# VHH binders against q9p4d8, part 15

Target 1, 280 residues: q9p4d8
Amino acid sequence: MDFMKPETVLDLGNIRDALVRMEDTIIFNFIERSQFYASPSVYKVNQFPIPNFDGSFLDWLLSQHERIHSQVRRYDAPDEVPFFPNVLEKTFLPKINYPSVLASYADEINVNKEILKIYTSEIVPGIAAGSGEQEDNLGSCAMADIECLQSLSRRIHFGRFVAEAKFISEGDKIVDLIKKRDVEGIEALITNAEVEKRILDRLLEKGRAYGTDPTLKFTQHIQSKVKPEVIVKIYKDFVIPLTKKVEVDYLLRRLEDEEDDDATQKSGGYVDRFLSSGLY
Below, E stands for the ipSAE of ESMFold2; O stands for the ipSAE of OpenDDE; V2 stands for 0.75 times the mean of E and O plus 0.25 times the DockQ between their complexes.

## First folded at step 4 (VHH)

Design c5 (framework vhh_7b18_3)
Fold by ESMFold2-Fast, scan of step 4:
Structure c5 (fold): chain B 280 residues (1-280), chain A 119 residues (1-119)
Amino acid sequence: as target 1 above (280 residues)
Amino acid sequence: QVQLVETGGGLVQPGGSLRLSCAASGFTFSSYAMGWARQVPGKGLEWVSYIYSGGSTEYQDSVKGRFTISRDNAKSTVYLQMNSLKPEDTAVYYCAKDWGYQDTYFDYWGQGTQVTVSS
């Protein structure tokens, strides 16, 4: 997949391969985060007196990271989606103008607020080493959180490329459902239960392999850092459903970029009548 | 709906063997750890054995070497093979499903099956 070559970006095989590779990043980031206790203080609003900031320690640190990374062109990449778009700064590197692969409104499809909420309330308790505080590790904990959040955001919002590729390949069926505003029909059409089962089965095996020392696999006290079933549950309950939400939200708006022959003709005719009237 | 159906309990003589089975339905069995716990009169509920989704196992010290937990993902079934049974193993045995998060917590339980070790 090459973002300078639109035909490689919208190839479903390339998209699938990218999604499979992103599983590894997410699992390794979860394993890294699992070394620290839950540390609820990291996520509590106004827990620390941060100057000119109203939010959590994580919110502040993540926003500062995004501000710095925007300056080195991270968010020029079409697959990177910021949690705090309002803090992004102008890059000091030469601009890269990627061809437009997605619809004009693609940057408005952003579920990062939902990802943040689910991450702190559901994911962290599931993967953390313990439920308490580790005050001496707050910075390391929050850095691991940022890596988890950014990899989840990239994976989930990759649904925009999936949706665009499906629109191109199955346009007639999707267009009919969009015109009817049939959310349930669109979700059914983009869903493949057998593919989802294969994803979950693969995650289970990756979780076993990556989180477990194979020479110690029968010793529970030294078993995996993150239970493989927790990784599967996170994908089943959150990653896959949020990816579908991104796809559905994207597809529902997809006709906004299409020429409506009637609207184009009527608009053109209206302009021509207006001008021919001598009003201007 | 999650269902756990236990079979295999009964009366057995000391030194004998029993195999408990638990047929699970209503969830993706292969993705969840499973366990066995027992209710011993006067001691309350105590954990017996645990099997992770990957097949790794843990045992309470008192049953180690005598009991073996196993699973058959194709049949969505977990087993407890109990050998060299002692009178103190007399209890109601419960099959349990792990909730699926890092802390071990059982979110669903079977109805229990009575194991009596005597004549």
Scores: ipSAE 0.000, ipTM 0.263, lowest interface PAE 13.0, mean pLDDT 84

Design c50 (framework vhh_7b2m_4)
Fold by ESMFold2-Fast, scan of step 4:
Structure c50 (fold): chain B 280 residues (1-280), chain A 119 residues (1-119)
Amino acid sequence: as target 1 above (280 residues)
Amino acid sequence: EVQLVESGGGLVQAGGSLRLSCAASGFTFSSYAVGWYRQAPGKQRVVVASIYSGGSTKYSNSVKGRFTISRDNAKNTVYLQMNSLKPEDTAVYYCAKDWGYEDTYFDYWGQGTQVTVSS
């Protein structure tokens, strides 16, 4: 996938390959986070006296990371979605003018508040080494949290590219559902139970493979650093449903960018968008 | 309206070769991955080979080294060159564009093209 080459971005095979690769990053980040206890103090609002800041230690640290990363063009990339868009600074690097492949409102599709809530209330307790505090490791814990959150955000918001690709290829069915504001119909159209089962089966296998010590030769039981079943549960209960929410929210607004009543009548859809960006 | 029309199937003896073609219309062909699937009687449809918009290819283990997938974006056509055919390659072959979430999902299969490999 090359964001400077629009035809590679909306290729569903390339999207799928990127999503499969992102599974590895998410599992790796969960394994890193799993070395620390849950440390609830990291997530409690106003637990620490941070000057001129009203929020949790994690909120502060993540916002500072996003401020710094914006200055080196991280959030100019189409696939990065900030948790705190209001803290972003101007980049000091030369601008990269990425061709537009998503709808004009794409940056308004942002479920990061839901991701943060689920991460702290459901994911951390499931993957942490134990309950309670590790006061010596609060900073390391929060750094691992940031890596988990950013990889989850990228994976979930990649649903915008999936939704756009489906709209371009299957517009007739989707346009009818959008006009009816049929949320359940859109969700049913984008859902494939066999595909979801394959994703969950693959995650189980990856979780077993990546989380176990390969040098243990004489143990009857090999323990994972993170239980593979927990990784599967997180995807089933949160990652997949939030990705679907991103797709549905994106599709419900998709006709806002169309000049005609029937978006499916535009030749190629993608070609029209590419021409509108001045790339032809 | 998306249309995919397969051709090139037939009867061939084991060890022989066939070249399948799939003519696509109704979508921006160069922007999408396209693939070949096959279905033998009483079995589920299984992936054979895929080719992505950038030209990268993937093959199932059963055909790797024997089959070659290619595309011609100017003609909106995808091809499957099948060499060293075996009786177990006997199936109806379908082409499809990749639009499913995370993985390939197809609800617009063409009529397919029958490949029969005799012993």
Scores: ipSAE 0.000, ipTM 0.219, lowest interface PAE 13.7, mean pLDDT 82

Design c51 (framework vhh_7z1x_3)
Fold by ESMFold2-Fast, scan of step 4:
Structure c51 (fold): chain B 280 residues (1-280), chain A 120 residues (1-120)
Amino acid sequence: as target 1 above (280 residues)
Amino acid sequence: QVQLVETGGGLVQPGGSLRLSCTASGFTFSSYAMNWVRQAPGKGLEWLSGIYSSGGSTSYADSVKGRFTISRDNAKNTLYLQMNSLQPDDTAVYFCAKDWGYEDTYFDYWGQGTQVTVSS
């Protein structure tokens, strides 16, 4: 996949390859985070007296990371979606003019606020080494959280490319559903239960393989660093449903960009700035 | 709505060649990966070959590597399978199949099949 070549971005095989590759990053990031206790203090609003900041330690650290990385073009890339869009700075590197692949409103489709909430309330308790605090490791814990959050955000929002590819490939069929505002019909069109089962089966296999040290010898009971069943549950309960939400939200608005003399309805409405900008 | 129609099957002698075609209608052919699958008498389905939507990536089962070539003409909505050095064990009904799409392999539509018989 090459974002300078739009035809490679919307190739469904390339999209599949990217989605499968992103599973590896997510699993390895979960494994890295799993070495630390949950450390609830990291996620409590105003737990620490951070100057001129109202939020959690993680919120602050993530926002600072995004500010720095925006200056080196990270968030100019079409596949990167920030948690805190309002802290982004202009890049000091030469401008790259990426061709437009997605609809004009693509940057308004941002479920990172929901990802952050689910990550702290559901994912961290499921993967952490224990439920308590580790005073000496709060910074390392939060750094691992940032890697998890960024990989989850990229994977889930990649649904925009999937949705655009499906819009092009389904033609009149999907246009009809959008005009009818048929959310259930759109979900049915983009969902395949057998495919979802195969994704979950592959994740179970990857979780077992990647979470276990293959160099261990003469051990009777090999246990994964992160329970593979927890990885599967996270994908089933959160990653797949949020990806579908991104796809549906994208598709419902897709006719807004079309020039159509045939009474095409305006779809979706404007997304609130606070939904697209996170906590800022 | 969606139709896949295979043609080009028939009787051929061992060592011979056949070219199968699959004509697609009812969907945007150029957007989907396409596959060839066969079923020999009394046996299960065997995947043979796949081609990405652009034609830029192809894959083959070990049983047909070097003998069969998959290709497509997106302007004509047609998928092809060039079969060379045919063997008696290539006797089967050959189906073209449309890939579901993005996340994993799943064939959502199949053609009716075309019979290939290799005998001396």
Scores: ipSAE 0.299, ipTM 0.659, lowest interface PAE 3.4, mean pLDDT 86

Design c52 (framework vhh_7z1x_3)
Fold by ESMFold2-Fast, scan of step 4:
Structure c52 (fold): chain B 280 residues (1-280), chain A 120 residues (1-120)
Amino acid sequence: as target 1 above (280 residues)
Amino acid sequence: QVQLVETGGGLVQPGGSLRLSCTASGFTFSSYAMNWVRQAPGKGLEWLSGISGSGGSTSYADSVKGRFTISRDNAKNTLYLQMNSLQPDDTAVYFCAKDWGYEDTYFDYWGQGTQVTVSS
């Protein structure tokens, strides 16, 4: 996949390869976070006296990271979605103009608020080493949280590329469902239960393999850093459902780009125009 | 609606070559990965090769790597398998399969198969 080459971005094989690779990043980030206790104080609003800020310690640290990373072009990348878009600053690096492969409103599809809520209420308790406070490690804990959150955000919002690719391949069926605002029909069309089962089975295998210290397997009992079943549950309950929500939200608005009220308006709609462009 | 039709099978001598074709209709061919799978007499299905929708990525089973080449012509909605250095153990029914490539491999449609027999 090369974001400078639009035809590689919407190739379903390349999308699948990217999604499989992002699984590795998420698992390793969970393993890193699992070294620390849950430390609920990190997530409580107004827990610490941060100047001119009323949110949680994590909210502050994440927003500062996003502010800094925006200055080095992180959010110019089409697959990066910020948690705090209003804190982003102008980049001081030369501009990279990526070709647009997604709909005009793609940047408005953002479920990061939901990701943050689920991460702090469901994911952290499932992967943390213990339920209590670990006051001497708050900064390291929050840094690990940021890595988890950003990798989850990237993976879930990658559903926009999946949705665009499916719109191109199944355009006539999707257009009919969008016009009817048939959310259930769109979900059915973009879902395959057997594929989801394979994803969960693969995650279980990766969780077992990656979560075990290889040096200990010759001299001691195998110890897992994060229970593989917890990783599977997180994907089943949160990652896959939120990815579907991103896809549905993206598709429901997809005909907005079909309005094309310009003098150059062409009959046949966006699917015909896009296929004629040579991208697919 | 969706149809996959294989052609090009037949009888060939050991060391020979065959080119299989699979003509697709009823879907946007260039948007989906395509695969070749075979079934030898009395054995299960064996995946052989896959190709991405654009044709930019290919993969092969170890048993056929270096001997078989997968390709596609998206303008003609046709998938190909060039088979070289054929051996008696390559005798099988060969199927093309459409990959519903959302997040992993899933073959949602199959052709009826074409028989390849490698024999002296």
Scores: ipSAE 0.229, ipTM 0.623, lowest interface PAE 4.0, mean pLDDT 86

Design c53 (framework vhh_6qgx_2; at its last look DockQ between E and O 0.10; V2 from the best seeds 0.00; counts 0 for: pae E 9.0 > 2, placed apart)
Fold by ESMFold2, look of step 5:
Structure c53 (fold): chain B 280 residues (1-280), chain A 120 residues (1-120)
Amino acid sequence: as target 1 above (280 residues)
Amino acid sequence: QVQLVESGGGLVQAGGSLRLSCAASGFTFSSYAMAWFRRAPGKEREFVAAIYSSGGSTFYTDSVKGRFTISRDHAKNTVSLQMNSLRPEDTAVYYCAKDWGYEDTYFDYWGQGTRVTVSA
C-alpha cells in the first residue's frame, strides 16, 4: 500500500497483505526476545539511576527512540502510533502532508498503554528463555523488547484501517448500530470466527517454520525456545481482542466526522497536536 | 443486500471464446476483491481467478493461465472473465464471489452461477 495514495490503503487485499507481513515481524521479534531471560529489572521503575527520568529502563529506552524518530517524521505516518506521545519533538525535515484516510480522531485511538502492560506482565514471561536476570544483556534485551512492542502496536492499531474499510463497506448497518451505541452489534459485525481460526492456524504454521531454522539477530547460533502454541495463545488472548477493541472504539466515534459536513478537519498528527495544544 | 448476478454463459465449441460478467450491487464494490470459481459436474467448486480492488493484481489457477483474463470495472460495478481457447474441461457452472477477508480470505457472498458448456 502507499499512504500517499488513499485508494490503495483501504483496499481489502492490501490490508490483508500488510497484516500478514506484520505477523511475520511479530513472530520473528518474539523468537529474538526468547533468547533472553525475563529480566524483570528491565521493567522495574527506577531500578537504574537514569538522569532526569522516573520510570523503567524499557520506558526510558523506548521513549528516547520515539523522541528521535519523531524528529525524522516517523509519527507523521498514519500507521505509526507512539507509546510516549509526550516525548515527541517537532521535525526538522519538511512536513509530509499525508492524505486523510482515517477519521480525524484516529490518533486518539491508542491502546499502547494496555499493550505495554500486557507485554511486560504476560508476553515476556510467556516467551522468555527463563526467569531471572542477565546483567550482561540488558541493552540487547530491551532492544528486542522495543521491536516486539512496536510491531505489536502497529498490528493492533492497524485495526483502525480495517474499521474504516468496514465502515465504508457496510453503509447504513454500521450507522444504525453506532447511533444505538450497540457495542455487541458492532463487535458481531466486525467478527468472523472462521477468519479468526484461519489467522491462528496460519500463525501456528509460521511459528513452526521460524522456530526450526531462523536466523537470529542477537545470537551466535540458531536456537528456538518459544513453542509456536505460545505465540498463537498470545494472539488469541491479547492481539485479536485488543485489535477488536481498537475497531470498536474507532467505529463508535465515526459519526463525529460525518456530523461536521464542512471540509475542515482537526489536525491529525501526534507531533502537531502535542506541540500546538499542550496535550501529551 | 449484497447481490451478485452472473451472465454470459452458454454453449460454445472447443477453441471458442466466452465473456462472463458479474453485476455487483448492495456493497461498495471498489473495496473488495472479487473472484470467479467453477464447479464441474460431480466435482467440488474450484478457484479460477481473482482480482484485487487496488493495484489491479490478478491471480489465476494454472489450468487457465494465458487463456482467461479477469477484469473489473469500478464505474459499472462489474467483474468479467474473458475465456479464450476454451476446452471441454472448462465445462462448469461459473460463480462470482465477493471476498470479505480482512485478515484472510472468506467468500461471504456468491452469485447463482452461469453455465458454460464446451463441446468437443
Scores: ipSAE 0.011, ipTM 0.427, lowest interface PAE 9.0, mean pLDDT 83
Fold by ESMFold2-Fast, scan of step 4:
Structure c53 (fold): chain B 280 residues (1-280), chain A 120 residues (1-120)
Amino acid sequence: as target 1 above (280 residues)
Amino acid sequence: QVQLVESGGGLVQAGGSLRLSCAASGFTFSSYAMAWFRRAPGKEREFVAAIYSSGGSTFYTDSVKGRFTISRDHAKNTVSLQMNSLRPEDTAVYYCAKDWGYEDTYFDYWGQGTRVTVSA
């Protein structure tokens, strides 16, 4: 995939390859987080007296990371979605002019607040080493949280590229459903039960394989670092449904960028419009 | 209605060449990855080659690498398989397939097949 070449970004096979690669990152980040207790104090608003900041310890640390990373163009990339867009700073690196492959409102499709809520209330309790506090590990715990959150955000919001590619590929069918605001119909068009089963089966096997040290031949402690079934449940209950929400929300607004005469066509030359724009 | 129609099969001697073609209709051809599979008598269906929608990525099973070339023509809604240096073990019915698209490889539509027979 090359973000300078829109046709490679909207290539469904390239999107699939990226999503499969992201699974590894998410699983390894869960494994890192699993070494720490749940530590609920990390997530409580105003639990600690942080100077000039209202929010949780995690909120502060994540916002500082995003401020730093914005300065090296992280959030100029079309696949990165910040949790705190208002803290981002201007990059000091030369600008890269990425062609616009997504609709004009793409940056308004942002479910990071919901991701953060689900992460702290559902995901952390499922993967943590135990309940309760570990005061001596607060910083390391929050760093592992940030990597989990950022990888989940990138994976879920990648649904915008899936939605755009499907809008182009389904043409008349999806345009008709959007005009009717048929959420169930749109969801059915972009869903494949066999594909979802394969994703969950693959995650179960990856969780088993990556959760244990394959180099240890004999040890007094042989066990999975994170229960593979928990990884599968997180994908089934949260990652896949939130990705679908991103896709549906994106698609419901997609005709806003189309002129009346273009909205009645199949795949209304959206890619052709970008390729002919000369914005490379 | 999605349709995939294969052609170009036939009988050829070992070391010879054949070009298979698949005509696609009923969907936006330029948006989907396409693949060729084959099934030899008494065996399971196996992957042969695939090409992504943009045409920038091609994939081959090890036994055909360097001998077979997959290509596509968006103007004609056609995917082709150029088969060179054919071997008796390449004897099979060859099927064209359309990929569902994303998150995992899943072929949702298949052609009826075209027969290739390679004599020793």
Scores: ipSAE 0.513, ipTM 0.801, lowest interface PAE 2.5, mean pLDDT 87
Fold by OpenDDE, look of step 5:
Structure c53 (fold): chain B 280 residues (1-280), chain A 120 residues (1-120)
Amino acid sequence: as target 1 above (280 residues)
Amino acid sequence: QVQLVESGGGLVQAGGSLRLSCAASGFTFSSYAMAWFRRAPGKEREFVAAIYSSGGSTFYTDSVKGRFTISRDHAKNTVSLQMNSLRPEDTAVYYCAKDWGYEDTYFDYWGQGTRVTVSA
């Protein structure tokens, strides 16, 4: 996806390609994570004496990553959403002026807290090499977690682009639903059971195919592989629903920008009329 | 291979009616939403109507609401557009479209189109 080409960002083919590519990334990251035990200590609050930090080891490491990444313009990219927006720093690199493709409030759509919670409580147990602690690999474990989390976040929040594309394509139907604040209606409109089934079927096949990759990033000893069925379940239970949530949340606010534009135009028209009347 | 074949276009007087039909093949028809689009001379292609696979829900552009009706026949793999009270501004090439089938209802396959001309 080239975000400097706004005309291509909402292209259906490009969106599809991006989402499919993200599937691959997520699956590979799960496989990488599967090298390590669940390591609950990584996720426990204040399990380790981290200086000037209140939280888990994962929280700390992820926040530090985001701090670094922010300085290299990661979160200037429209498709990136931070878990810890409060730690972000300004970049020392030249600014990239991305054209505005999404609504003005797009950066406020953030479900990362939920992603993080689900990841540690539901996803990790499903993909880990085993239950329990692996003290010699806590750092590697957490690093793998960060890759998983960031890829999941990107995939799920990509729903904003899908939502925008849908808003443009669906027209009045979606506008009516938004005006009525019909969440169920919006969700129904953006949901296609057959499409979801196809996604899940594809993931199953990908999981089967990719699970045999011996080239692991952190270790040459494969402890475990992610079951394809687990990947499917994760998508079904969490990724797809959270993506929908992002879409719905985005769409519910989509008319705010239109109202502002209308207000500005109306105000401008009034000012112009006022000025033209010679009163001022 | 996905194939969409439109029919039913023609010349009609203002206030008249036409029924367009699209024969679909090469995919599981019942699994995808179908739509009609149109392209008037000198204008971009625009959405006219859509019908979902499940539940039969329909959507129309505002300008055709109350005048046009989209329907589908799963047994025959056809989608139809009943156009009543036609206006000169409805003059266009009408295209049948198949749902993209990824996450949301987008359309990617198109027929060759059928021309509708409405005379004043």
Scores: ipSAE 0.021, ipTM 0.225, lowest interface PAE 8.4, mean pLDDT 86
ESMFold2 (binder alone), look of step 5: mean pLDDT 81; pTM 0.823

